# VHH binders against Flagellar brake protein YcgR (ycgR): the designs that were tried, part 177

Target 1, 263 residues: Flagellar brake protein YcgR (ycgR), of Thauera aminoaromatica (c4kar8)
Amino acid sequence: MAELSTPSPASPAPLDGGRGDELEKFTLRGARQILQLLQDLITHRGLITAHTGGGHSFMTAVLKVDEERGRVVLDPSPDPQANRRALAAPRLTCVTQLDGIRIQFPLVGLGEGQDKGRPALFAPLPAEMLRLQRREFYRLQVPLAHELSCLLKAEDLARKPVEVSARVIDIGAGGVAVVVPTGAAEFVIGGTLPACRLALPDGEPIELDLEVRNLNRQTQRNGTEQLRVGLRFAALPRAADTRIQRYIFKTERALNAKARGGL
Below, E stands for the ipSAE of ESMFold2; O stands for the ipSAE of OpenDDE; V2 stands for 0.75 times the mean of E and O plus 0.25 times the DockQ between their complexes.

## First folded at step 17 (VHH)

Design LA29 (from W55 with T105N; framework vhh_7n9e_1)
Fold by ESMFold2-Fast, scan of step 17:
Structure LA29 (fold): chain B 263 residues (1-263), chain A 119 residues (1-119)
Amino acid sequence: as target 1 above (263 residues)
Amino acid sequence: DVQLVESGGGLVQAGGSLRLSCAASGFTFSSYAMYWGRQAPGKGREWVSGISSGGGSTAYASSVKGRFTISRDNAKNTLYLQMNNLKPEDTALYYCAKQDYEWGNFPYWGQGTQVTVSS
């Protein structure tokens, strides 16, 4: 009975864990393909989340592609601090969505100026763009009230086994992102964490193997440092896949009902 | 500042072995996960292997698993890659990279060391 809608995945964290080989088949490197994709973002007025590092980001859009000068022109943030952070950053990681396709690309050498008398940001054309057309890259932001956790099995700095309870901040068909205290265990991108336990609101924890895909350190407003760990499900059993999909569907339905009902 | 210097590459016949080294300076080497990547001419970069800060956890691309071994000597600020049973497909420029916890990747690629495997 309910009208099904898919939440926009445009604001998830970048998939820039340094493992380019796994994303290579989705990476566009041809100049014409890159120009066409940027033009598509202009045509569809795609909103871009530009990550400046350290957990900071701002909303922008591609206003123009200057093929003669090899540059993109971007809409600056109305927040001057966001623009200052962007200009000071050695690179931006830009994440957006076009017709259910996740698009991600780096920008290096950001400058400021004017376009047709209005403030603008500009950068050289990216040498590569990631274009992902798979449901496995959709991420549901986990409501804080759900208290989703994952017990990670890893090693500490003394190479001894440790168990770390991590809060799940997003979840999709392909994996989860979790946060852990800095120094709780040692991680390496590409490493496997065997027999971890994912706790969903219903039933017993799901035992599964996780692969590390991304590692970010962030300092919160209260001065607390935490590590965000991006994790991929390895060889997910059918029963576990069904339970995860059911959780995602129920949560999406509840969030969509709340948004549409003005609750 | 941060410097990574790769060495140990060369020309070797298929089935042979090479040991690559990466000399690190300008940061607390023992506090960072380290990685090896490679790039063949006309292709994108490919992740090869990684090792955690203390050396307890390692990871390998499926194409090299069982043939390559990553290791580190934190007292000498040096990362190693032991490459056995080399194949022509392993021909590439090999790069050492340091984990970037701000960006969640390992974007620092030095000058690299060339490995050429003849048939």
Scores: ipSAE 0.607, ipTM 0.890, lowest interface PAE 1.4, mean pLDDT 83

Design LA3 (from W55 with P107D; framework vhh_7n9e_1)
Fold by ESMFold2-Fast, scan of step 17:
Structure LA3 (fold): chain B 263 residues (1-263), chain A 119 residues (1-119)
Amino acid sequence: as target 1 above (263 residues)
Amino acid sequence: DVQLVESGGGLVQAGGSLRLSCAASGFTFSSYAMYWGRQAPGKGREWVSGISSGGGSTAYASSVKGRFTISRDNAKNTLYLQMNNLKPEDTALYYCAKQDYEWGTFDYWGQGTQVTVSS
């Protein structure tokens, strides 16, 4: 189990809570720091993957912070099942990213109600937030306009080969996270996907061997259920590594330039 | 109340075979990938094998690949591990697991089943 105890850099999955001592230097516990970070997530309209346990998650966002009542207001899932799972869960583990920095925090005591006449989820402000600035956890959120895809070579229920075109949602030095429709193929942590093809905006697709590191089921705004798969690059050739790094750096610079008003 | 009950272990000579089973209850078995892990005396837990929810994909640790076969019967809520060509190094307590967040860590719910391979 030691080989699979650490989430991949490309994974939206939460870090191991049993490593609290090791993560202490990256943990924010000051009320003002927590409020500032939550406000930054609102300002940047950061999408949050909220893990409810049992491999289930849903996409949410912080709509507002109510300092007077000491709570955060979240966008509910369009899927009533996902909201029921969230309300029944003892805790939510929220994972997001801001400027390539991984942010993770727990929410306990989730409730349901309305904000400005619309359904909303409410939770007390988290007592702590994890903010990882390490290079190994840097993940570029892939712009939707790039339409990055990875052709996965996987197996179906009958162990027959299938090819699945998966949308790449984030990419880092160690791997990618992709989304596939639920039921499109079978995945298992530790499984290998040989000769997959990663399409970048420039040049030929990169042929890669990938290893499954994490799996999360989620429901999107339109009610469509999707599987989010975290994949590690296995035996990445130097040329492929260089090209992936160039894409990441080029895209990051372009996003930074856009944030400053385009030069 | 999630429960996993392992059985099928025992004493075998090197080169022998055993078939382990894990009876699951308290959750929708067919919705989860399932895993086998082991712990040898004085060592940490080691991942051995995994199988997807429908059985279409499997994975194995390099140390057991080609010798062990994982399978499942969703109608019976049962996970299996067929172990062939057993070696003294396979001596361990074997337990099955359901992964909560599916992020590379596992919860072990049973007491395990002991496998001892003599030289």
Scores: ipSAE 0.415, ipTM 0.767, lowest interface PAE 2.1, mean pLDDT 82

Design LA30 (from W55 with T105Y; framework vhh_7n9e_1; at its last look DockQ between E and O 0.51; V2 from the best seeds 0.64)
Fold by ESMFold2, look of step 18:
Structure LA30 (fold): chain B 263 residues (1-263), chain A 119 residues (1-119)
Amino acid sequence: as target 1 above (263 residues)
Amino acid sequence: DVQLVESGGGLVQAGGSLRLSCAASGFTFSSYAMYWGRQAPGKGREWVSGISSGGGSTAYASSVKGRFTISRDNAKNTLYLQMNNLKPEDTALYYCAKQDYEWGYFPYWGQGTQVTVSS
């Protein structure tokens, strides 16, 4: 005999009692809000990355919302293996952007069928959607040529101090995201990393206290497993804040100038 | 498949202690960071504590820091929360949660165990 449990609805959980209220305001739970956001994704033809587990994902889109049946209709992948993984997955984690705002939502109970004679995937409407409309979540994608790194002061599995040089993949006013090899150190959401050092192109490295906010596993093109660590600035001196904002502004101007040049 | 079963809750006097356990099955326990959360009557869910997959790193909500200790026994697939100097504000349904590395957070929880702290 087997006991079955259903997963809890996807939602960002608070990291402590004082921060719980802030995270909840990004979570849409009302049926009207969810339907409107899904309709906006349809109207803008938003491309969605659907994660099926085991490092696999595929691109999709919301084709329509069937409010009467309480279902969302998704574009199937042209890759039949991706469709099979999606149908076998207990949950899809859907990630997209709308007008520069990150949207994230779970789909459970995915099925296959046809919509007006066209192949389609179906799922019940999500009970919750995350809409991260907050200035501290805006992040500059760091150009590879800058080779930005952050020295993390963490612990290994034996609770011994370890320093890890991590590549910075994005940076904003409120934090950075870095990548490290799987197993390089022990990380947990809510953990603090004191006296880390962020190396910017101009000047001395910046000493920063960091807090772990997100942990994702990802596979590089060469098959190497790594951990993406989302980090918040726990305390940021004024001089450090100024240097980070100037780096972001200067880099954005340079990237905008290149984009206008037709390259 | 994934199962998280909490135990060890009960009624305790303010200033007292209690140890919670979370029995885990259906996944490779030692490969996942684990968390404790709680939900007080009429409130939303609140993160309480976390521990990395190997146990090398721990974290606590400011409201419990210094009073609660998270630990794990990877050989027994069990997560623990030692709760000392309990306050009436700690009254809640306590549940454990497993890190979801695809979602990036920890949305999957057990059913919970009730802790009630009397004045």
Scores: ipSAE 0.640, ipTM 0.900, lowest interface PAE 1.1, mean pLDDT 82
Fold by OpenDDE, look of step 18:
Structure LA30 (fold): chain B 263 residues (1-263), chain A 119 residues (1-119)
Amino acid sequence: as target 1 above (263 residues)
Amino acid sequence: DVQLVESGGGLVQAGGSLRLSCAASGFTFSSYAMYWGRQAPGKGREWVSGISSGGGSTAYASSVKGRFTISRDNAKNTLYLQMNNLKPEDTALYYCAKQDYEWGYFPYWGQGTQVTVSS
């Protein structure tokens, strides 16, 4: 009976499809940093998905950090079966989001008990926490009124060339994020989209090559599913870079002026 | 539960070829982009290749471009990596991974298959 070694909860691969070693820059190992991040989760009442393995998970929250005992207190599931699975699991993989940043951390040695007369789950403080700040570069959220678009040159499911007009939702010096209808084209992280056209308000579209760096499925408020595509500028002419920077600067200035009660 | 099982690794001489397979189960295989990664001894994980859900788009690391070919059979729920002109620096544990479209990361991979390229 080959013990199907339950695949160790796979450390998340870098979001950009880069080297696994890049994940280290997002990994917090300092005790103070870990404590602060846990405290932030408490303060913001962040809901946590705790994965117990086997495709099972439950919702929890960090209730307290006990620094003296070196443990974290979690809210138990209302489902007793989920709690049993959690306690039986050799490791919990906790996943949450704070301020749009994904946070992931392992908990090992889960136990049950009471905190102030209420049922609670206890675990030693995590040795590391992953805080995936996706963007190294500041990205401007593009005002909807600007209607920035990027014509993507891609392939469909039949490998037929297609052109997809994508709305640009954010832009930075290093790239853009766009939204496309689900199924509009085939994308893969690391894939190159050649000869795309970025439309800025100040003139003719910029022709450029784009590299897919991230793919996220999102559900809109109206229930429609769309694909958010993070794109890196693969090669940007200096003139194009200047135009992009100018746009960003001008837009930021305008937004700031508006925020100050100006126009 | 998502399961990925890699196979096809082994010992090969430099210049040789291998074909890796990844059997996928526990999810709608045809709806997800799939990737190959590798980890050499003492090094971090690196992406090797990716393929879109329908197979219409592919990506390769610069180090393997022109030598490796990723493909998939959605009817068989299987991902493939044809590796040609193998080099000693290709020696690594190779694993297949499923993308998480909610978070854009890769939480699912198999146990891997060892590829060793001798000089």
Scores: ipSAE 0.740, ipTM 0.924, lowest interface PAE 0.6, mean pLDDT 87
Fold by ESMFold2-Fast, scan of step 17:
Structure LA30 (fold): chain B 263 residues (1-263), chain A 119 residues (1-119)
Amino acid sequence: as target 1 above (263 residues)
Amino acid sequence: DVQLVESGGGLVQAGGSLRLSCAASGFTFSSYAMYWGRQAPGKGREWVSGISSGGGSTAYASSVKGRFTISRDNAKNTLYLQMNNLKPEDTALYYCAKQDYEWGYFPYWGQGTQVTVSS
């Protein structure tokens, strides 16, 4: 059966800044600012990745802002299952990028109908939008062929030390996102994982301290549960920072070359 | 419907102690990491502490480390914050929050409980 594909490699995973308070300065709550930003997304035809939970997402766009009715009009997915998942979801996490600015916002209360005779999705205007223009928020999707891993030092339910080998799914100047089986260890946002080991293709593993910044639970198609853990580099030696940046730039160039040459 | 109700705040003198409680309902409490945050007058929200779903991991803001202790009772669906050696700078409205595993963070739900520390 045709099932929803994974999000485009070019579409970043949701960024939710851990403690919440650290992202407050980048959060827009003024009605005028929110309306203007949504209008900018319409004008520039910004492609939005809408995450519906459980590892599922679909591509959409803001077609219209209905200020009088206090709602946005979204382009539905051509995949009926994606639309059904979106309508069933208690919340959508919408992620896009415009002129180097990362934009993220929640939508709750999604409905379906028609706008001027065309199928459409409707949602109330978001109460907040995140707007970030920082180098440290850029995340490279790690190619599966690179088999990047990070050995995490954590604790279990009984506060006993455990080591968890986690697959690295994205990486940036400020941190990584990893995937671990649900229940492998206890994680909490703000927690510090000391002396973890990040394995890059060239050279010995990098020993570093990581801080937990976000936690997402996902159920895969085969029914297995996994936890996506966003991790900030608490402190990096200069040499480690250089190696990470070199890996990111080298991989970006290789991916850009493949995209232009045909995948 | 998810509901979080904070209690235990009050007026206390510098060097004193308070124990805050958060009564949770409408979700499986034992499956969620829980958090405390605070907001001082005229300031934004700041994170204070967090505890993992089973209680195996805890975290604290540097400003409260060593003075505050977070704990939970999953059988009673209750989150606690033991606050010792309180300082005037701890004066704030304190909020309880539930991890949102779809969004990946924790929004502060609830009315909060006021803590005022006199010098």
Scores: ipSAE 0.726, ipTM 0.925, lowest interface PAE 0.9, mean pLDDT 83
ESMFold2 (binder alone), look of step 18: mean pLDDT 84; pTM 0.849

Design LA31 (from W55 with T105R; framework vhh_7n9e_1)
Fold by ESMFold2-Fast, scan of step 17:
Parts: sequence; C-alpha cells; structure tokens
Structure LA31 (fold): chain B 263 residues (1-263), chain A 119 residues (1-119)
Amino acid sequence: as target 1 above (263 residues)
Amino acid sequence: DVQLVESGGGLVQAGGSLRLSCAASGFTFSSYAMYWGRQAPGKGREWVSGISSGGGSTAYASSVKGRFTISRDNAKNTLYLQMNNLKPEDTALYYCAKQDYEWGRFPYWGQGTQVTVSS
C-alpha cells in the first residue's frame, strides 16, 4: 500500500508542561523551528483543537504565520460563544497532530480582526511548542458515559491517609489524567501513589502504582474548583498494559465510527 | 507576588557536596509543595526534586536519587537541597519553584544559583 493509513486522531486533551525533564527534550524553543512547524501545519491543513479552559474547546487551524509582526493567524469558530471564550481566556492550549506526531503549544494575548476580508483570530508566536514523536504519548479522551474511575491512595493536608475516587478524563499507554475535588488530597510532582486501582469496563480493577506528573486547577461550570492530576503508570504489568491498550483501541474505533457516520 | 531567592552554588570537584537554599516570600510557604529544577547551558529545564507542604513526602529524579536530599524549614520560609557525590553532569543553574496549579509548569522566579562540577 502506497497510501498513508488513516492516522489515529490526536487526543484533544492537552498535556501539561510541568512534567519536568521528560517533556523538555520534546520542546522546541528556537524561533526558526517554531516558524517551520507552524508552516508545516498550514501546508498539511492540520486541524487544531484549541482549549480555552473550563472544559471548553473549539476547532481551528493556522491560516498563516505573519513572521514580520511575529503573529499567527487562526480560523475563528463558527460558534460566536466559543470565540468569546477564547478571547476572554488568559491562554489557549492548542493540540494537533502532523503525520502521527502530537504537537501542542500555548497562545497568549489572543485578539480578533480580519484576514483577506474575513474574520480571523491573531496571537503572538508561541515561545515554545511540544512535538511528541511516539503514539504512546497520545491520550484518548474518555467518554463520560464510560464512568472510568481510579481509586487513588494519597495523603491529605493533615498527613492522614485518604482514598479518593477520581474520574478518569483521558488515558494513554503511559498513564491517565484524573480530576479530584480541590483539597481532597495533597499531590507532589514526582511522588508515587502506591496500589491505586483503575476501573475499566469489563473485569476487576487493575492495581498499579502511579507517579504524579502534573497538576492543574480547573473551574467547573458551577464555579466549583477541581484539580486535574496527570499520572504516569509505574512498572505497568504486561496483562494490565494489554487491557488498557484494548480499551483504548476499542473506544477510539467506536468514536471514529460515530464521528464518520454522524450528523 | 511570589519571590524565590536561591543561594549556595559554586565550583566543586566531582564527588564533592553542596547545600543549596531558597528563601521564599510573597505566599504562605507552609501551604505549598516546593520543587528544585535545573537547566544546563543550551538544554531545557529538568525537574530534580519535590517536597510536600509539611515535608512528609519527597520525590526525586532518577538521576539524583540517593545523592540529593530535599528538605524545608517552614518557620524560616526556606527550602534546601543537599547535594552529595556530585558529577560533571550535575553542572547547571538550579532553581526553586512553588507548585503551579494554574498551568502545571514550574515557574522559576529566582535568578537561580550556578553549580559547576569539574572533572
């Protein structure tokens, strides 16, 4: 087969930049490298999921790079509310893929205007772009209907052991992202949570050790704050790895079939 | 406004030791996890160590585990990093950081303290 297989869609969930030494080696900071990567996204018509916080996102694309003015030009959403959320956000987290490579970058200082007589969004060039070459770093956004949970064993602020049932919001070969109520437990980046239990559809919970990789505070629609915790699988057993990969594969295929057959 | 002032770096021979300090102000120090990170010339930032608000939990990068010890004195608003058995590859500018909940990145507001290990 001379044709490129349909690639898996990039996970819409952003990876947090507080993951220390592991993600730094994949981070581009050179101005020319950033310009070239953005131009490659234009050339390949890469669709970008722009996250505005609070669980909100919209689909966009880079229309052009204005090197002279140090700006990117983005396609606005057809939804006016999405554009208002984007303009009000302190930061956009942009997630896309190019030939199976995950690309993520922040945009700060978003404005609106016109490009070639059509509405457009403008932002300064990002200072950094994350470029991950391995599919194992991609994350499946977990459907809410699956009610995936992970029972975390941690300590509260009084150093007392606590068990927290956390909702799994994304999952990949290397780990999960979960959400917990603010103040439910204290997490230290790089710390290990031993003997946690991941509940997947079908079968008993998987017992595994999780390493804390990143922490982000989110505000819910009702104004309640929650903490998003990125967790890496430490020494994942082969049988557990197989079950997780099977879940990801089946769910991705079902979601892709739904997207292509829908409207 | 968070302020972090690192000190204690210097030039040492391989196998030597240094103790770094970070004086914190502008926030309730005892309520936040704290971290040490480093950046070698021409390289990206890398996480080195972390400690919980009360000091009960610590974490270390594999490259420094067993050689470095993180600690804190909440009464003095000070974070420490005891570095033993230093290697040339430990040469870097060392930063302390307060837990960042908004973005999940380590903010480096201090100037850092330079550690140079000769071989």
Scores: ipSAE 0.443, ipTM 0.815, lowest interface PAE 2.3, mean pLDDT 81

Design LA32 (from W55 with T105K; framework vhh_7n9e_1)
Fold by ESMFold2-Fast, scan of step 17:
Structure LA32 (fold): chain B 263 residues (1-263), chain A 119 residues (1-119)
Amino acid sequence: as target 1 above (263 residues)
Amino acid sequence: DVQLVESGGGLVQAGGSLRLSCAASGFTFSSYAMYWGRQAPGKGREWVSGISSGGGSTAYASSVKGRFTISRDNAKNTLYLQMNNLKPEDTALYYCAKQDYEWGKFPYWGQGTQVTVSS
């Protein structure tokens, strides 16, 4: 276990808090930096995965930063149980991504109320935010329009082979994160999924072995749950690595051009 | 309250077998992947094996692959580890653990059961 300690920094699963010493150089503690980063999340409509502990999380977003009152306003979950778990949690770990850079921050003292007549969650401004800019930890958030998928070869409850077409939500040099319906297949951390097929827009699917690195049950904005599976490339041939990096580069360039063009 | 109680450890000679059990309570056992870890004297906890919530998928550390078998009985809220062809290097305190969503990080551990393998 000591050698298998953290998910990818770009994964919505939170990093180990015990690595704070190693992450200090990426930690923002200045009030202006924190306020600017939160405002950037609002401007880019960044979706946040809020972890309430026990393998539970829900999707939220920063709606507003109230600098005068020293608090952030968050979008509540449509699932009342997710909101109850969040309010009961001693600490909320928020994970998001902005332009391929992983952002993670704690919220303590979560409360419930209204903003402009609508339900809202409130928390004091975080005293620190992690902004992790290392190249090897970069993950591309895959546009929904790309319909990027990975055909997973997994097993069901009876250990019978099952194929699951999973939507790829992020991709990097070391792996992918996918979402699958709850109950579609059985997953275990450390398990190997052999001969899976990653479908990129151009060319034939890439056949590769994947290792399960993390599992996260996420409550969607419509109240349904899905399983997010973090998968490491167990062995990646040079040709496959080149194709994946080309896809990432082209997609980043296209997204930057789209942002400039107002699309 | 999450509780995990391990049992079945003991003293055994090299080449022997032991079956460990973990009785779980305080959570919906069938909804979580479960794991076995071990800690030898002076070392941190080492991951040994894992099993998915329904038992359809298993994983093993290379050091135990082919010798150990993990299983579960969801009706009895019990996790098992069948250990065959034991080696002196398997001597450790064995713990069961409830899944966390982070790789290698498990927030709920039992007290453990001691396994001693003599040469």
Scores: ipSAE 0.420, ipTM 0.786, lowest interface PAE 2.4, mean pLDDT 82

Design LA33 (from W55 with T105H; framework vhh_7n9e_1)
Fold by ESMFold2-Fast, scan of step 17:
Structure LA33 (fold): chain B 263 residues (1-263), chain A 119 residues (1-119)
Amino acid sequence: as target 1 above (263 residues)
Amino acid sequence: DVQLVESGGGLVQAGGSLRLSCAASGFTFSSYAMYWGRQAPGKGREWVSGISSGGGSTAYASSVKGRFTISRDNAKNTLYLQMNNLKPEDTALYYCAKQDYEWGHFPYWGQGTQVTVSS
């Protein structure tokens, strides 16, 4: 066998925006929300399937958001034919996923040029983005004021048990993302952390087993490194699930009220 | 310029053993978790095993747990996979990968090393 390659993730067909009411509640139109979601795609290196119509598509990624010029920069296809179809299309339908959440958005007015001396595709910022929030895949950005933490039980470089208090940066029905100082503990994707304690407001910490699903190194502006760890709830009792969902609901509702001026 | 070069594959009888190596260059090897993945003909790529940056934590896919052992030598910038009690179902091209990847799936580097298990 001379040929085996990394398969591209299969993206399902685009959701039809003409389904009206059901998809409208998942449609983002706020400029800040759109910019944040595009930035999340960059940060997580999300692969995008761009549909040019007529059954044609190509794989791309958002390379950057140019807020000053109001446009996105996309990675061109290595296939010149795909790029020509994209440039000729009046509209691209872009489909991707982040943590199982389906994201779909249109791009209109695609152009080509260079970014940092390399070929690139450019389009105006989308006016809307569809984010299909399935309960198990939704992630709430945790407000800093809530000071949510998770006490992780892990091992250090010497393979000794260590407890690390990690700041929770996002939370969903399926897990949390935390930030850990570099060197505090050893983590590996697929590893299990037993008997960790998630601190939520209004009650005792929730004791739970976590599985490591994601590791990302982040370099801070001051040159220090932090490790972002994505953790799945291995088994979540109904009472714990209810408390987590209640926290997510109440916090999202409060954030929405603040955004709407709540005076 | 990240380079990962896999070696140690070959033809082996069912029940046999092989040790795979991955020589890493172009990054600070000791700072990253490392992984082994495999792809059998006509199938998608699957995660096999992982090891933390210092070697203190390891993880295995259920299909290989108890049969495979992952290890690393940070002084030599080398990742290893000891494969025992090999089965025909283990026949695949094996790849090593550097941490800096998303949820449950990750791109692999290098050409891989072929493992063929005959019955």
Scores: ipSAE 0.359, ipTM 0.748, lowest interface PAE 2.6, mean pLDDT 80

Design LA34 (from W55 with T105A; framework vhh_7n9e_1)
Fold by ESMFold2-Fast, scan of step 17:
Structure LA34 (fold): chain B 263 residues (1-263), chain A 119 residues (1-119)
Amino acid sequence: as target 1 above (263 residues)
Amino acid sequence: DVQLVESGGGLVQAGGSLRLSCAASGFTFSSYAMYWGRQAPGKGREWVSGISSGGGSTAYASSVKGRFTISRDNAKNTLYLQMNNLKPEDTALYYCAKQDYEWGAFPYWGQGTQVTVSS
């Protein structure tokens, strides 16, 4: 049988590592790096969602890193059932954020005891931690004056093809965020938008396939709602990648020069 | 107060079919994209399928394309997953989820419905 469980909306689902080598460059395995990252979580009081399997999770935090004994000290749940599930689990998958950076790590061999007379959970230091750095996922906020647009090929309520000209609000190596009026087209996370056209200031529009990764509703200054669509580049050609990176670099440099009053 | 109640799971032989249902309440169902996810023994939670608010757009994980069909009945506030040609590797607890437009993602809320495929 399985116990009933409802994950919190504030508790992000763990990454299962099924993306092969894409996550390897973001994986920390050095003991010193792991210790430093755990100390950073303590300093910033990072709230951690600990997943015990079967849809069960609880909220915890790293209270202390014991370098000499090679273990972490965790805040137990106020729910005794959650603590029992955690202690019985073969592993915990811990998910948190630090300064907008997603951090995920396993804990194996959880035990309970006391730290300075208070209940605590203990686990050996993790052998690895996933740290998805913001620098690798940097997004340039597109200046309004650039009027960057992406022509989206999507479907309406009747599954009929529709083209929507969307304003690009940010851009990075992995994708763009665009805004569209609410109701302009139907979007769903995981959906593919084929043969879209990204217009950059120089040259022909770039034809590319986009995958929907997030959907947010935003309220404009005049009170109307618009939809913010986060889009991942699917199989970006080398020439397109070069043009996008060149635009980002030149725009960043120009913005930095203005912010400093000139280089 | 959002409520999602999954049903329709059970034990089925490989090659068989099941139709899962998700009864929704506490929100305007027709205004939200909806999703199915699953958690198999020894694996993390994985997204299975999604459907836009009006049903105009659908998406599927590569592992289920051509075998599963997501649909919705906005008049009945119900989400469906038709599962055909079931395989032992489809054995999992299946969850439905509502799009969260504030956070940009979808959390899995319910207790799920168990699907077990025997060989």
Scores: ipSAE 0.680, ipTM 0.910, lowest interface PAE 1.2, mean pLDDT 81

